# Ledger of designs, part 15: miniprotein binders against Checkpoint protein hus1 homolog (hus1)

Target 1, 271 residues: Checkpoint protein hus1 homolog (hus1), of Dictyostelium discoideum (Social amoeba) (q54nc0)
Amino acid sequence: MKFKAKISKASILLKTVQNIMKIYNECICHITPDKLRFIIQSDFNDGMQVFCEIQRSLIFENFTIESLSDNEIQFQLDLESLRRVLQSATSNGVSDIFTNLTKVRGGPVLHFIIKSGTSGTVIFQDIPIVLLTAQQMAQINEPTLPDPLVHILLPNLKNLQKVIDKMKNISDCLKIMIAMNNRLSFEVETSSGSISTFYSGLDHPQFGDHVLSPDLQATVCVDIKKFAKVLHIHQLKPSEVVLCLYERSIIVHVVLTDIMITYYLPVLIKN

## First folded at step 5 (miniprotein)

Design ra23 (from PR1 with F17T E21F E27S R30K L31V)
Fold by ESMFold2-Fast, scan of step 5:
Structure ra23 (fold): chain B 271 residues (1-271), chain A 94 residues (1-94)
Amino acid sequence: as target 1 above (271 residues)
Amino acid sequence: SEIKVTITVYINGKEWTITVFVSTDESLKKVMERVFEEIEKMGVREVEITVEADSPEDARRLAEIVAEILRRYGFDEIEIRQEGDTVHITARRK
C-alpha cells in the first residue's frame, strides 16, 4: 500500500484539525481517492461523534493512493500531533508540504516533508499511527437517521458562541427549542428562575419533497459544554450550519466549501 | 556533505519526532533555532537528539553546535554519546 501527496490548503486543514480536536484528540483518518475523513467515535465521548469529510482536491495535489481495498487507507491518528506538524509548517512562511505513509524503525508513520523554497532547508516530521484493516473500517459507519423532528439554520455562530459560553456558567443542561415557523430558543434553568435567548426570522433548510409543517415544534436538552465545543467551528466561517433535533440526539451539520462536518450529540432530557 | 539531525520530544506522554537534513553549519543553526523556538512554547523538559554526519569528527563537532543551542534554551543537563558517524544527545531541564 502507498499514499503520497502534496498538501495545498494547509491553513484550512490546520483550522479544521484545531476545531475537531476540541471534541477528542484521537481520531480515525480515512483516505480515499475522493475524500479525506476524520472520525471521532462515540466509544470515547459519552455518545458524541464527529464525521469530518474534506474533498481530496481541496487539500491534496500530486496525489497517489494504492491499496488492495479499493485504494482506501485508514489509521488511528493523534490530532494534537497533526496540529503541531501543521502549525509548525504554516508558521514559517511559504513552504511546500508533502506527506506520505511509510515505516520508521519497523513502525508505521505518517511522514511529513516541509521544504522552504527560499532557504533550501528541509524538515521531516513523523507521526506514529495505527493501521486499520478494511474489515475494522467497515464497522465504522455514520448513523443513518430518519427525517428530523424539526430543523433550522443557526444564527451568527460567533455571537451564539458568546451567548452559550455565558449560559454554560449557569447550568450543565441546555434546553433547545425549534419551531418550524422560523423560531429557535435556548434556555438554562436555575433554582431562582430561568434564562432564555430567543431567535426569530431564521431559515429552514430545504430537503427535497419533504416539507415539514410550520406548526411542528420540538424541545430537547443537551450537555451545554459539548454544545459549546461544537460552536468553535465559527472560526472556519461556514456558509450554513444546520441544527436538527431527534428524539435521542441532535445533529449539527456544518457546510463549508469542500468540507462537511457533522456532529452527533446525545439528548439528555425530553421535554 | 549531508547532515541529518533527529529530534524526539515527549509532550503529555506523546512522542513527536523531527528529522532535519542540511548541508552547512549555518543552515543547521538556523533550523535548530526555529525548532527550539517552537519547542519552548510547548513546555518540553526532555529531548533526545541524534546527529549523523559523513565522519565521526564532523558528527562530534555538529553535536557540539546543537548542545550550545540546547543550553541557550535552558537545557542544563546534557549527555552525549558517540557511535562512529552518529552522536546521541539527551538533554533535560527543570
Scores: ipSAE 0.000, ipTM 0.335, lowest interface PAE 13.5, mean pLDDT 83

Design ra24 (from PR1 with W16G F17K E21L E27N L31I E38I)
Fold by ESMFold2-Fast, scan of step 5:
Structure ra24 (fold): chain B 271 residues (1-271), chain A 94 residues (1-94)
Amino acid sequence: as target 1 above (271 residues)
Amino acid sequence: SEIKVTITVYINGKEGKITVLVSTDENLKRIMERVFEIIEKMGVREVEITVEADSPEDARRLAEIVAEILRRYGFDEIEIRQEGDTVHITARRK
C-alpha cells in the first residue's frame, strides 16, 4: 500500500484537529480517494462518537493512494501528535507540508516533511500509527438512524457556549427541549431550584428533502460537560449547526464548506 | 413552584428567556447570581423580568431582591410595575 500527499489548508486541518481532540485524544484516520475521515469511537468515551469528513481536495494535493482494498487506508492516530506537527508547520512563515505512509525501525508511521520557504530549513517528523485491516474498518460504522424525533438549527454557537459553560457550574445534567414553532430550551436543575434558558425564532433544517412537522416536540437529558465540549467547534465558524433529538441519543451535525462533523451523544437514562 | 422568575433578553435580534423556579428567598438570591453571570456572558444591556409568587406582597419583596442584583450588575435604569401576584421589571444599562 502507498499514500503520499502535499497538505493544503494546514491551518483549517489544525483547527479541525484541535476541536475534535477535545472529545478524545485518539482517533481512527480513514483516507479514501475522495475523503479524509477522523472517527472517534464510543468504546473509550462513555458512548460519545465523532465522525468528521473532509473533502480530500480541500486538504490534499499531489495526492496518491494505492491499496488492495479499494485504494482506502485506515489507521489509529494520536491527535495530540498530529496537532503538534501541524502547529509547528503553521506557526512561522509559509511552509510546504508533505506527508506519506512509511516504516521506521519496522513500525508503521505517518511521516511529515515540513519545508520552510523563508528559512530554507527542512524538518522531518514521524507519528507512530496502528494500521487497521479492511475487515476491522468494516466494523466501524456511522449509525444509520431514522428521521429524528425533532430537529432545529442551533443559535450562534459562540454565544451558546458561553451560556452552557455557566450552566454546567450548576448541574451535570442538561435537559434539552425542542418545542413547537422553532423553540429550543436548555434547563439545569438542583435540589434548590432550576434555571431554564430558551430561544425562539430559530429555523428548522430540511432533512434531505424531508421536513418534520412544526407540531413535533421532544425532551432529552445529556451530560452537560460532553455537550459543552461539542460547542468548542464554534472556532471553525460553521455555516450551520443542526441539533437532532432521538430517544437514546442526540446528534449535532456541523456543516462547513468542505467539512462535515457529526457528534453523537448518549441521552441519560431516566430512573 | 412557589416562586417563578422569567427573564427575557434579546441577543442579535433573537428573543431568549431564562426561567428560575425556587421555593425560598435564599435560593432565589443564589440562583439569580448564577443567572446574571450567564446574562453578563451574553453581553445583554436590556432585560425584562417577570416575578410571580403566591401573594402580591411576596411578589413585590422578591422583585426587590431581583432589582438589588440587577443594580450590582450595572443595570442603573430600573422600572417596576405590579399586577397582583406578578411584578414586571424592565432594566437597562449603558
Scores: ipSAE 0.000, ipTM 0.467, lowest interface PAE 10.9, mean pLDDT 82

Design ra25 (from PR1 with K14R F17T E21F R34K K41R)
Fold by ESMFold2-Fast, scan of step 5:
Structure ra25 (fold): chain B 271 residues (1-271), chain A 94 residues (1-94)
Amino acid sequence: as target 1 above (271 residues)
Amino acid sequence: SEIKVTITVYINGREWTITVFVSTDEELKRLMEKVFEEIERMGVREVEITVEADSPEDARRLAEIVAEILRRYGFDEIEIRQEGDTVHITARRK
């Protein structure tokens, strides 16, 4: 198997990595002829999942991938290690960044060659990885969910993050209500009172197969600290962020040019 | 542009703070009606409201819309204070 490429737009890749690693610092990296995917599974991150897909042409040029399994390669990767490599490469001006799969002392690594235009030096960095078989990868599936109970476009994410950060100081549980007549509210409760924030005039993009009635509404409770972590994505200035409520989970679907990130958060269930 | 209205009420020692974000006068009226229907159910006699807008003129105009709704819900004593783009409303009923 072979993989090599030159990394273009390393700053966008760095920002993407910085944002998803707030959820968990280890992921599965899946490279196909068309896409680079980062997958954070629910097992050790309090039930959150992240599926990030980046169009190959956005971040890789001079791209070569060869494998006996449909030219796909997958491995476990430490995101903090990747963040450090990308940060080093983007610091103090532009650098040419090359990456490939190789072995160091018999162990598989993701190898980086960083050629600095400013210093005239070349830096070699290795990230140890754990290769996954095609059979292991086939067991890693994005959740298949029915149509959401309700969905809505989120308001300005930077302003929303400020609101949620204040609410986070009050309670660990965030109550989220969406009404299909363009309304969204957030509420936290304490023994001494409650704080609610209401939004109106928000759009309902087409999401799912059926048009929902405007009189439909749903309310769920989520961990506010988990929700706050998702809102850091505002730093990437997404064109569209859709919030979907389901009986047992919420989805935050983030659309950027050539990048799609879907966050899955569990609903807090009262026993 | 964004209009922000913060409503604080106290009932049975519990503080309830409501923040409303809207872009139009019509949405403000619609949401305020719903908020005050809930406040009426709680038996609230005193509210503190802050209206923030893009200009002093808009803040004052929007505050008068809020005050008119307050009067319809029986708040007979209304005090309005303006600080630039922010208007503070204190409303009471006997």
Scores: ipSAE 0.000, ipTM 0.304, lowest interface PAE 16.1, mean pLDDT 83

Design ra26 (from PR1 with K4T T6V T19I E21R)
Fold by ESMFold2-Fast, scan of step 5:
Structure ra26 (fold): chain B 271 residues (1-271), chain A 94 residues (1-94)
Amino acid sequence: as target 1 above (271 residues)
Amino acid sequence: SEITVVITVYINGKEWFIIVRVSTDEELKRLMERVFEEIEKMGVREVEITVEADSPEDARRLAEIVAEILRRYGFDEIEIRQEGDTVHITARRK
């Protein structure tokens, strides 16, 4: 197998990596002819998943990929290591950044060459990786879910993060209600009282011809600390953030130009 | 019984309702302090608050607690209007 490319928008890639790292420090990197994907699946995340998809043309130019498995490659890598490489490449002005898959002393690595335009320095950095087989990758599937019970576009994420950060000091369980008449609420309860935050006048995402009745509403409970971690994505200034409620999970879809990040959080079941 | 406080603010052209339901004066003070601390960080200059209690006397007393917290957070223009067991507060700051 062979992969090599020039990284064209390192600052965007850096911001994306910094945000998904808040969920977990290790990921699966999947590169195809059309897309770069970061997948976070971890037993330590208690059922939380992240699927990040970036159009190849946004991030890579002078791109070459060759493998016997449909020209796709996949490997595990440490996101903190990737963050450090991208941070050093973006810290002091414009740099040319090249990456390729190679072997160093018998081990597979993701190799980086950073050429500074402002100084005569060239930096070589390697990130050790663990290659995955096509069979192993076939077992790593984004959940296929039916239509959501209800959905809504979230309000300003920065302001919402501040509210949720205070609510998590009161309770570990966040109650989320969406009504298809443009309403959203968040609630935490204790034995002594409750705090509720209500939003009105929000929009619903447009899906084909499948329109849900305005009278529909649904309520679920999620782990508030996990939800708070998702809201850090406000730093990327997304164009749309969609919240979907399902019977056993919630999904947060984050839409940017040529980047889509989907967070899966389990619903808490009270017995 | 329960004390209900409803706070209405506008952020980025969208309406927020913050509802606080508690059973004691002490818990009301603690939760309202935290809510106003967050509202202050958001740069909100005008809020509308309703306080509902079991009696007109309790509603007025609890509204004074809310007004005192508002003053501490820089809301110097406070208008209070009572309607039975409910007190309406409009507060503004520069």
Scores: ipSAE 0.000, ipTM 0.275, lowest interface PAE 14.8, mean pLDDT 83

Design ra27 (from PR1 with E21F E27D R30W)
Fold by ESMFold2-Fast, scan of step 5:
Structure ra27 (fold): chain B 271 residues (1-271), chain A 94 residues (1-94)
Amino acid sequence: as target 1 above (271 residues)
Amino acid sequence: SEIKVTITVYINGKEWFITVFVSTDEDLKWLMERVFEEIEKMGVREVEITVEADSPEDARRLAEIVAEILRRYGFDEIEIRQEGDTVHITARRK
């Protein structure tokens, strides 16, 4: 088993790590010839899941990967450790970052070499990892869901985050309504009243030949703090963000150049 | 004090944003400033806003709050028309 690469877009990778880390500090890292994936499982974060895929060519150059399992490797990784490595590399101008999989006595390690252009300093950092077998990886499945009840493209995330952050100070429960006639609303209730924000004229994503009636609408309640954590992804300036409502969950699908992030959030069910 | 108002923003003749607000004047000002920050980024030169409240006096008062924020965002041509509990605002900038 061999993995070695130069990290080419450290700032983008850092921002991605900082955003998914808000959900949970540990993840499964899966590297294939074509992709780098970060997976945060539901068991460790109150039912939230994150599946992040990055095209290998965006993040890695001078790339080598070899394994007996179709040249794929997977391991458990501490995201705070990765964040510290990437932050060190990006804090004082641009740096050359090299990474490889190596073996420390008794265990595998993700090794980093950071060559600073500003200080002339070379930093060596090791992140202990736990290797997973192909069989263990096969148990880590992205949920396969039926067609959503309703879906919509979210408005500009930066403005939406400001609105949701204000609403978060008022209530723990966010009511989300999507109507297939290009409408989206958010509502929070308090003992002193309610606040609703309504958007119209939004687009719906194109999903093959599946056509939903414009008369369809659905409403769900989610934990507003969990939803607010997702909106931090505006820092990466995504090209589109899809919101899909299901009976027991919502999906937020974030599209960037060569990066796709899917967040799964549970719906709050009244007793 | 608690206010109840429905504000609808139209861009290019289409309903773009609507809010039903049950809160304070300061919360309304904060929310509308966030809305107009987004409108400014879109490069919109003309916007139409309707303000509907529980009384003609409240509708006018709240519409003036909205108009003041529009002026601060460079909308120099503002036309206001009142019809009972509803005030219609048309705002334009170059």
Scores: ipSAE 0.000, ipTM 0.254, lowest interface PAE 13.3, mean pLDDT 83

Design ra28 (from PR1 with F17T T19V E26S R30Y)
Fold by ESMFold2-Fast, scan of step 5:
Structure ra28 (fold): chain B 271 residues (1-271), chain A 94 residues (1-94)
Amino acid sequence: as target 1 above (271 residues)
Amino acid sequence: SEIKVTITVYINGKEWTIVVEVSTDSELKYLMERVFEEIEKMGVREVEITVEADSPEDARRLAEIVAEILRRYGFDEIEIRQEGDTVHITARRK
C-alpha cells in the first residue's frame, strides 16, 4: 500500500475541511485514482451525514496510489488535525505541501512536509490514522433515496445564512416549504409570534427520471442549528445549491467545479 | 391582538419577502431591529413595508415605530400611505 502526492489547492481543501468539520470532527477519508472523498456517517452525530467528493486532479499533483484493492485506500481521520496542518501551510504565504502514507513508531500516519517560500523553513507534521479494509469500506454506503417530494435551487447563500442565523435565536425548529411553482419559505415560531421569509422566482433543477407537477408542495421541520451549519458552505462560492425535501430527511447538494458535497439532515417530528 | 409586518426587498433582481407576526409592540421592535440590521448589511437601498393591525389607530402607531427604526438604519426617505387597518411604507437610502 502506497500513497504520495503534492497538494496543489491547499486553500480550497482547507475551506472544505473547515466547513464539513462543523458537522463532526471525525471522518472517513477515501482516496481512489480519480477522487478524494470525505465521509461523515456516525451513529453519534444525531443522524447528519456528509458525503464530499473532490476530483483528485484538483488537489493532488505528482500523485501515486497503489493497493491490492483496485488502488484504493481508506482510513479514519481527525478533521481538526487536518485543518491545523492545512492552516499552518496556508498562513505562512506560498508553501509547497507534500503528503504521503507511512508508519511512525509502528502506527500508520498521514505525513506532511510543508516547505515555506518566505521563511525557508521545512515543517514535518503527522496525523495518526486508522486504516480500514476494503470490506469495511464496502459497508459505508451513501443513502439510496427515491425521488424527492419537492426540490429547488437555493437563493444567495450568504444572504440566506444571515437570515437563518437570526432565526435560530428565536426557535430550534426551522419549517421549510418548497412549492414546485418556484417558491421557497422558511418559518420559525414561538408561543408569542413567528417570522417567515419568502422567496419566489427560484429555479428547479432536473432531478431523477420523473418530472414533478408544478402544483406539488411539501413542508418539513429541521433542526435550525444543523441547517445553519450547512450554510457556511457559501465560503466556497458554489455555483449551484439544491435543496431536496423527503418525508424523513432533507438533502442539500452543493455543486462546485470538481467538488460535490451532499448533506443529509433528519426531519423533526413536531407534535 | 395580531400584528403583521411584511417587508419586500429586491436583491440581484430577485424578490425577497419577510413576514413578521407578533402580539406586542416590544416584540415587534425586537424583531424589526434584527431584520433591519441584516437588510442594512446586504446593501439594500429600498424596501416596501406593509403594516397590518386590528385597528386604523394601531396600524398608524405601529407604522410610526417601524419608520423610526428605518431611520436608525439609514433609510431617511420614507413615504407612508394608510388604508384603514393597513399602512404601506416605502423607504429609501442613498
Scores: ipSAE 0.000, ipTM 0.372, lowest interface PAE 13.3, mean pLDDT 84

Design ra29 (from PR1 with F17K I18V V20L E21F)
Fold by ESMFold2-Fast, scan of step 5:
Structure ra29 (fold): chain B 271 residues (1-271), chain A 94 residues (1-94)
Amino acid sequence: as target 1 above (271 residues)
Amino acid sequence: SEIKVTITVYINGKEWKVTLFVSTDEELKRLMERVFEEIEKMGVREVEITVEADSPEDARRLAEIVAEILRRYGFDEIEIRQEGDTVHITARRK
């Protein structure tokens, strides 16, 4: 198996890694001819999952991938290690960053070559990885869900993060209500009072032929700290963020140019 | 532009706070009516409202809209304090 590439748009990749690692610091990295994926599975985070997909052409130039399994490779990767490499490469102006899979003393590593455009300095860095088989990767599937109960486009994430951060100080449970007549509300309750935030005039995403009645609404409770972690993605300035409510989970779909991030959060089911 | 309205009510020593984000005067009126229908059921006699807009002129105009709604619900003692793009309203009724 062989993989090598030049990393383009390292600052975008860095911001993506910084946001995903707030959920968990270890992920599965999956590279195909068409895309780079980061996957954080529910087993490590009380049922929370993240599936991040980046178009290969956004992140990689001079790209070569060869494997017996349809030219796909996958491995476990420490996101903090990747963050440090990318931070180092971006902190001193523009650098050329090259990466490849290799072995150091018999162990597989993701190797980086960072060439400074200003100082003529070349830095070599290795991140130890754990290679996964195609059979192990086949066990890692993004959930297939029925149509959502309700859905909505979220308001400005930066402003929403400020709202949720204040609510986070009041309760661990965030009550989310979506009404298909363009309304969204968030509520937190304690024995001493409640705080509600209401949004109106929001749009609903199009799901092909799926048109829900404007009279439909649904309410779920989620862990507010987990929801707050999702909102840090505002730093990437997404064009569209979709919130979908299901009976046992919620989904947050984050749409950026050539990047799609989907967060799965479990619904809290308690009296 | 986005209009932010915060309504604070105290009932039996407990705080109830509602924040509204709207983009039009019509949406503001619609949401305020719904909030005040609930407030009326609670027997509240004092409310504090903060209106944040994109300009001092818009904040003042929106505060007048809010004051008109307050009067329709019997809040006849209205105090308005403006700080730039933000207006604070305290309203009382017997």
Scores: ipSAE 0.000, ipTM 0.371, lowest interface PAE 13.9, mean pLDDT 84

Design ra30 (from PR1 with F17T I18L V20F E21V)
Fold by ESMFold2-Fast, scan of step 5:
Structure ra30 (fold): chain B 271 residues (1-271), chain A 94 residues (1-94)
Amino acid sequence: as target 1 above (271 residues)
Amino acid sequence: SEIKVTITVYINGKEWTLTFVVSTDEELKRLMERVFEEIEKMGVREVEITVEADSPEDARRLAEIVAEILRRYGFDEIEIRQEGDTVHITARRK
């Protein structure tokens, strides 16, 4: 197998890595001829999952990929190591960043060459990886869910993050209610009372052939700290963020130019 | 007894509502002070508060406790209107 590329728009890739890394430090990296994917799976428990897809043309140029499995490669990757490489490359201003798949002392590594235009210095960095077979990758599937009970477009994420960060100091459980008449509320409860924040006049995502009644509403409870971690994505200034409620999970779809990130959070059960 | 307090403010063109259920005057005072420390940082100039209690006399007495806290946070114009066990408070500041 062979993979090599020049990394373009390294600052966007760095911001993406910094955001998903808040969920978990290890991921599966899947590279195909048209996409770069980062996948964070639940860790034995019913933890959070993240599926991040980036259009290959946004991140890679001078791109070569060859494998016996439809020119796809996949491996386990430490996100903190990747963050350090990208941070180092972007800290000195303009740098040319090249990456390739190779071996060091018999072990597979993701190799980086960082050529600084500012100092004329060339830096070599290696990230050890664990290669996965096509058969192992076939077992890694994005959850298949029915149609959501309710859905809504989230309000300004930066302002929402401030609200949720305050609520996080009060309770570990966040009650989320969506009504298909453009309403969204967040509630936390303690022995001393409840605090609710209401939003009205929000839009619902546009589905081509599926329309939900304005009378529909649903309420779920999630881990507030996990929900707060998702809201850090406001740093990337997404064009749309969709919240979908299901019986046993919630989904947050984050839409950016040539990047789509989907977060899966489990619904909490009370007694 | 059960005391329900609803606070409504307008921040950045959006309606924000906070609802509390407390059992004592002291609990109400502590909760109101925590809430208004945060509201002060947001530059809010107008709030609407609804107090629901077990009796008309309790509702009025509790509304006066809330009004005292509002005055300490610079709300100089306070209007109190009573409907049975429920009192509505509108407060404004510069």
Scores: ipSAE 0.000, ipTM 0.131, lowest interface PAE 22.4, mean pLDDT 82

Design ra31 (from PR1 with W16F F17R T19I R34Q)
Fold by ESMFold2-Fast, scan of step 5:
Structure ra31 (fold): chain B 271 residues (1-271), chain A 94 residues (1-94)
Amino acid sequence: as target 1 above (271 residues)
Amino acid sequence: SEIKVTITVYINGKEFRIIVEVSTDEELKRLMEQVFEEIEKMGVREVEITVEADSPEDARRLAEIVAEILRRYGFDEIEIRQEGDTVHITARRK
């Protein structure tokens, strides 16, 4: 097995890592000839999942990958360690960043070589990883969902984050309603009252030939702290952010040029 | 008693409304403070507020509470109009 590349667009990769690590500090990194994927799955009852796909050509040049499993490699990676490497590499001017898969004292590591163009300094960094087999990777599947009950394009994410952060101080449960006539609302309740925010004039995404009646609407409840963490993605300035409601989950689908991030949050079921 | 306050703002041409429904003056004051802290961060210069209560006297009193909060957040141009149990407030800041 061999993986070696030069990292281009390190600032974009850094921002992506900073955003997904707000969900969990550990992920599965999957590298194929076409894509780099970060997958966050919770084994600790958080129930939140993240699937991030980046086109290989956006972040890797001088790229070599060789494996017996269709030239794919996958491993478990600490995102805080990756963030620190990328942060140091992007500070103090332009640096050439090279990465490769190797071993140190018999253990697998993701090795980084950071060459400063200005000072001539070379820094070496190693991140210990846990290699996964093709069979283990085959068990990691993005959820297969039916058609959404309703969907909408989210309003300005930065402003929405501010609203949700204040609602978070009132209740742990966020009620989300989407109406297919361009309306979205968020509500939190207390024993003595409620606060609701309403948006109108929003657009609905197109999914091929999929069409939903404008009379359709649906309401779900989610953990507000989990939802707030998703909204940090506004720092990447996405072109579109789609919210889809399902009976048992919600999906937030983030579209950027050559990057797609999908967040899965469980719906809270009230007795 | 039931108190309903509707705040309407426009951000990049799109309508944004906040509705606060409470049973006490203390809850109204607390939630309105939180709402206006967020509106201030959005850079909004004009808001339209509707206050609905169980009586004209309560609506007027509650509108005064809302207006005082608006002044604390720099909305110093306030216009108030009453229609029975409902009071309409238009507030502007620089």
Scores: ipSAE 0.067, ipTM 0.655, lowest interface PAE 6.4, mean pLDDT 85

Design ra32 (from PR1 with W16R F17T E21F E38W)
Fold by ESMFold2-Fast, scan of step 5:
Structure ra32 (fold): chain B 271 residues (1-271), chain A 94 residues (1-94)
Amino acid sequence: as target 1 above (271 residues)
Amino acid sequence: SEIKVTITVYINGKERTITVFVSTDEELKRLMERVFEWIEKMGVREVEITVEADSPEDARRLAEIVAEILRRYGFDEIEIRQEGDTVHITARRK
């Protein structure tokens, strides 16, 4: 198999990596002719999952990919290693960054060549990887869920992160309520009382001809520390963030130009 | 602009803090009317409110809107203290 490319928007890729690594420091990287995907599976985070898709043309130019399995390549990757490479490449101004799949001492590596435009310096860096077969990749599927119970567009994420950060000092369980009449609330309970934050006037995402009744509402409980980690995505300044409530999980869909990140968090069920 | 209102009430010896985020004066009025209607039904006699806005002038103006709603719900003793973009309101009723 063969993969090589020039990384065209290293700062965007760096910010994306920095955000998803808040969930877990290891991921599956899946490269196809059309997309670069980062996948963090539920096995490591008590049911939390992340699926990040980036249009190949946003971050790769001079792109070559060849494999016997539909020209797709997948491997396990340490995100902190990738973050360090990308940060090194972006710290001293604009650099040309090239990457390719190769072998060092018989082991597969993701190789990087960083050429500084200001100095004559060329830096070589290797990230060890674990190649996955197409069969192994077939077992890694994004959940297919029914229609959500309720959904809403989130308010300003930076402000919401500040609210949730204060709440997480008080309780491990966050109650989330969405009402289809443009309302969202967050609540934590203590032995001496409760703290609630209410938002009104929020929009609901539009799905063809399907319109949920404005009388519908649903409430779920999630791990507040996990929810707080999701909100770090505000650093990418997304155009739209959708929160969907389901009986057993919540989904946060983050929409950016040519990037889509979906977070899956389990609902806490009380016995 | 962003308006943040934090309301602290004591119900049956338990402290409850309610934080609301609104973008317009009309949204603030509508939301505060609902909150105070609920507070009245719960028999609350003391409330502490903090209003945060983008400027000292906006914070004071918005706090006066809140104070007027409090008066309509029978809170006769209102104390207002301002610190820059933040205004603190303490209100009591018999």
Scores: ipSAE 0.061, ipTM 0.627, lowest interface PAE 7.0, mean pLDDT 85

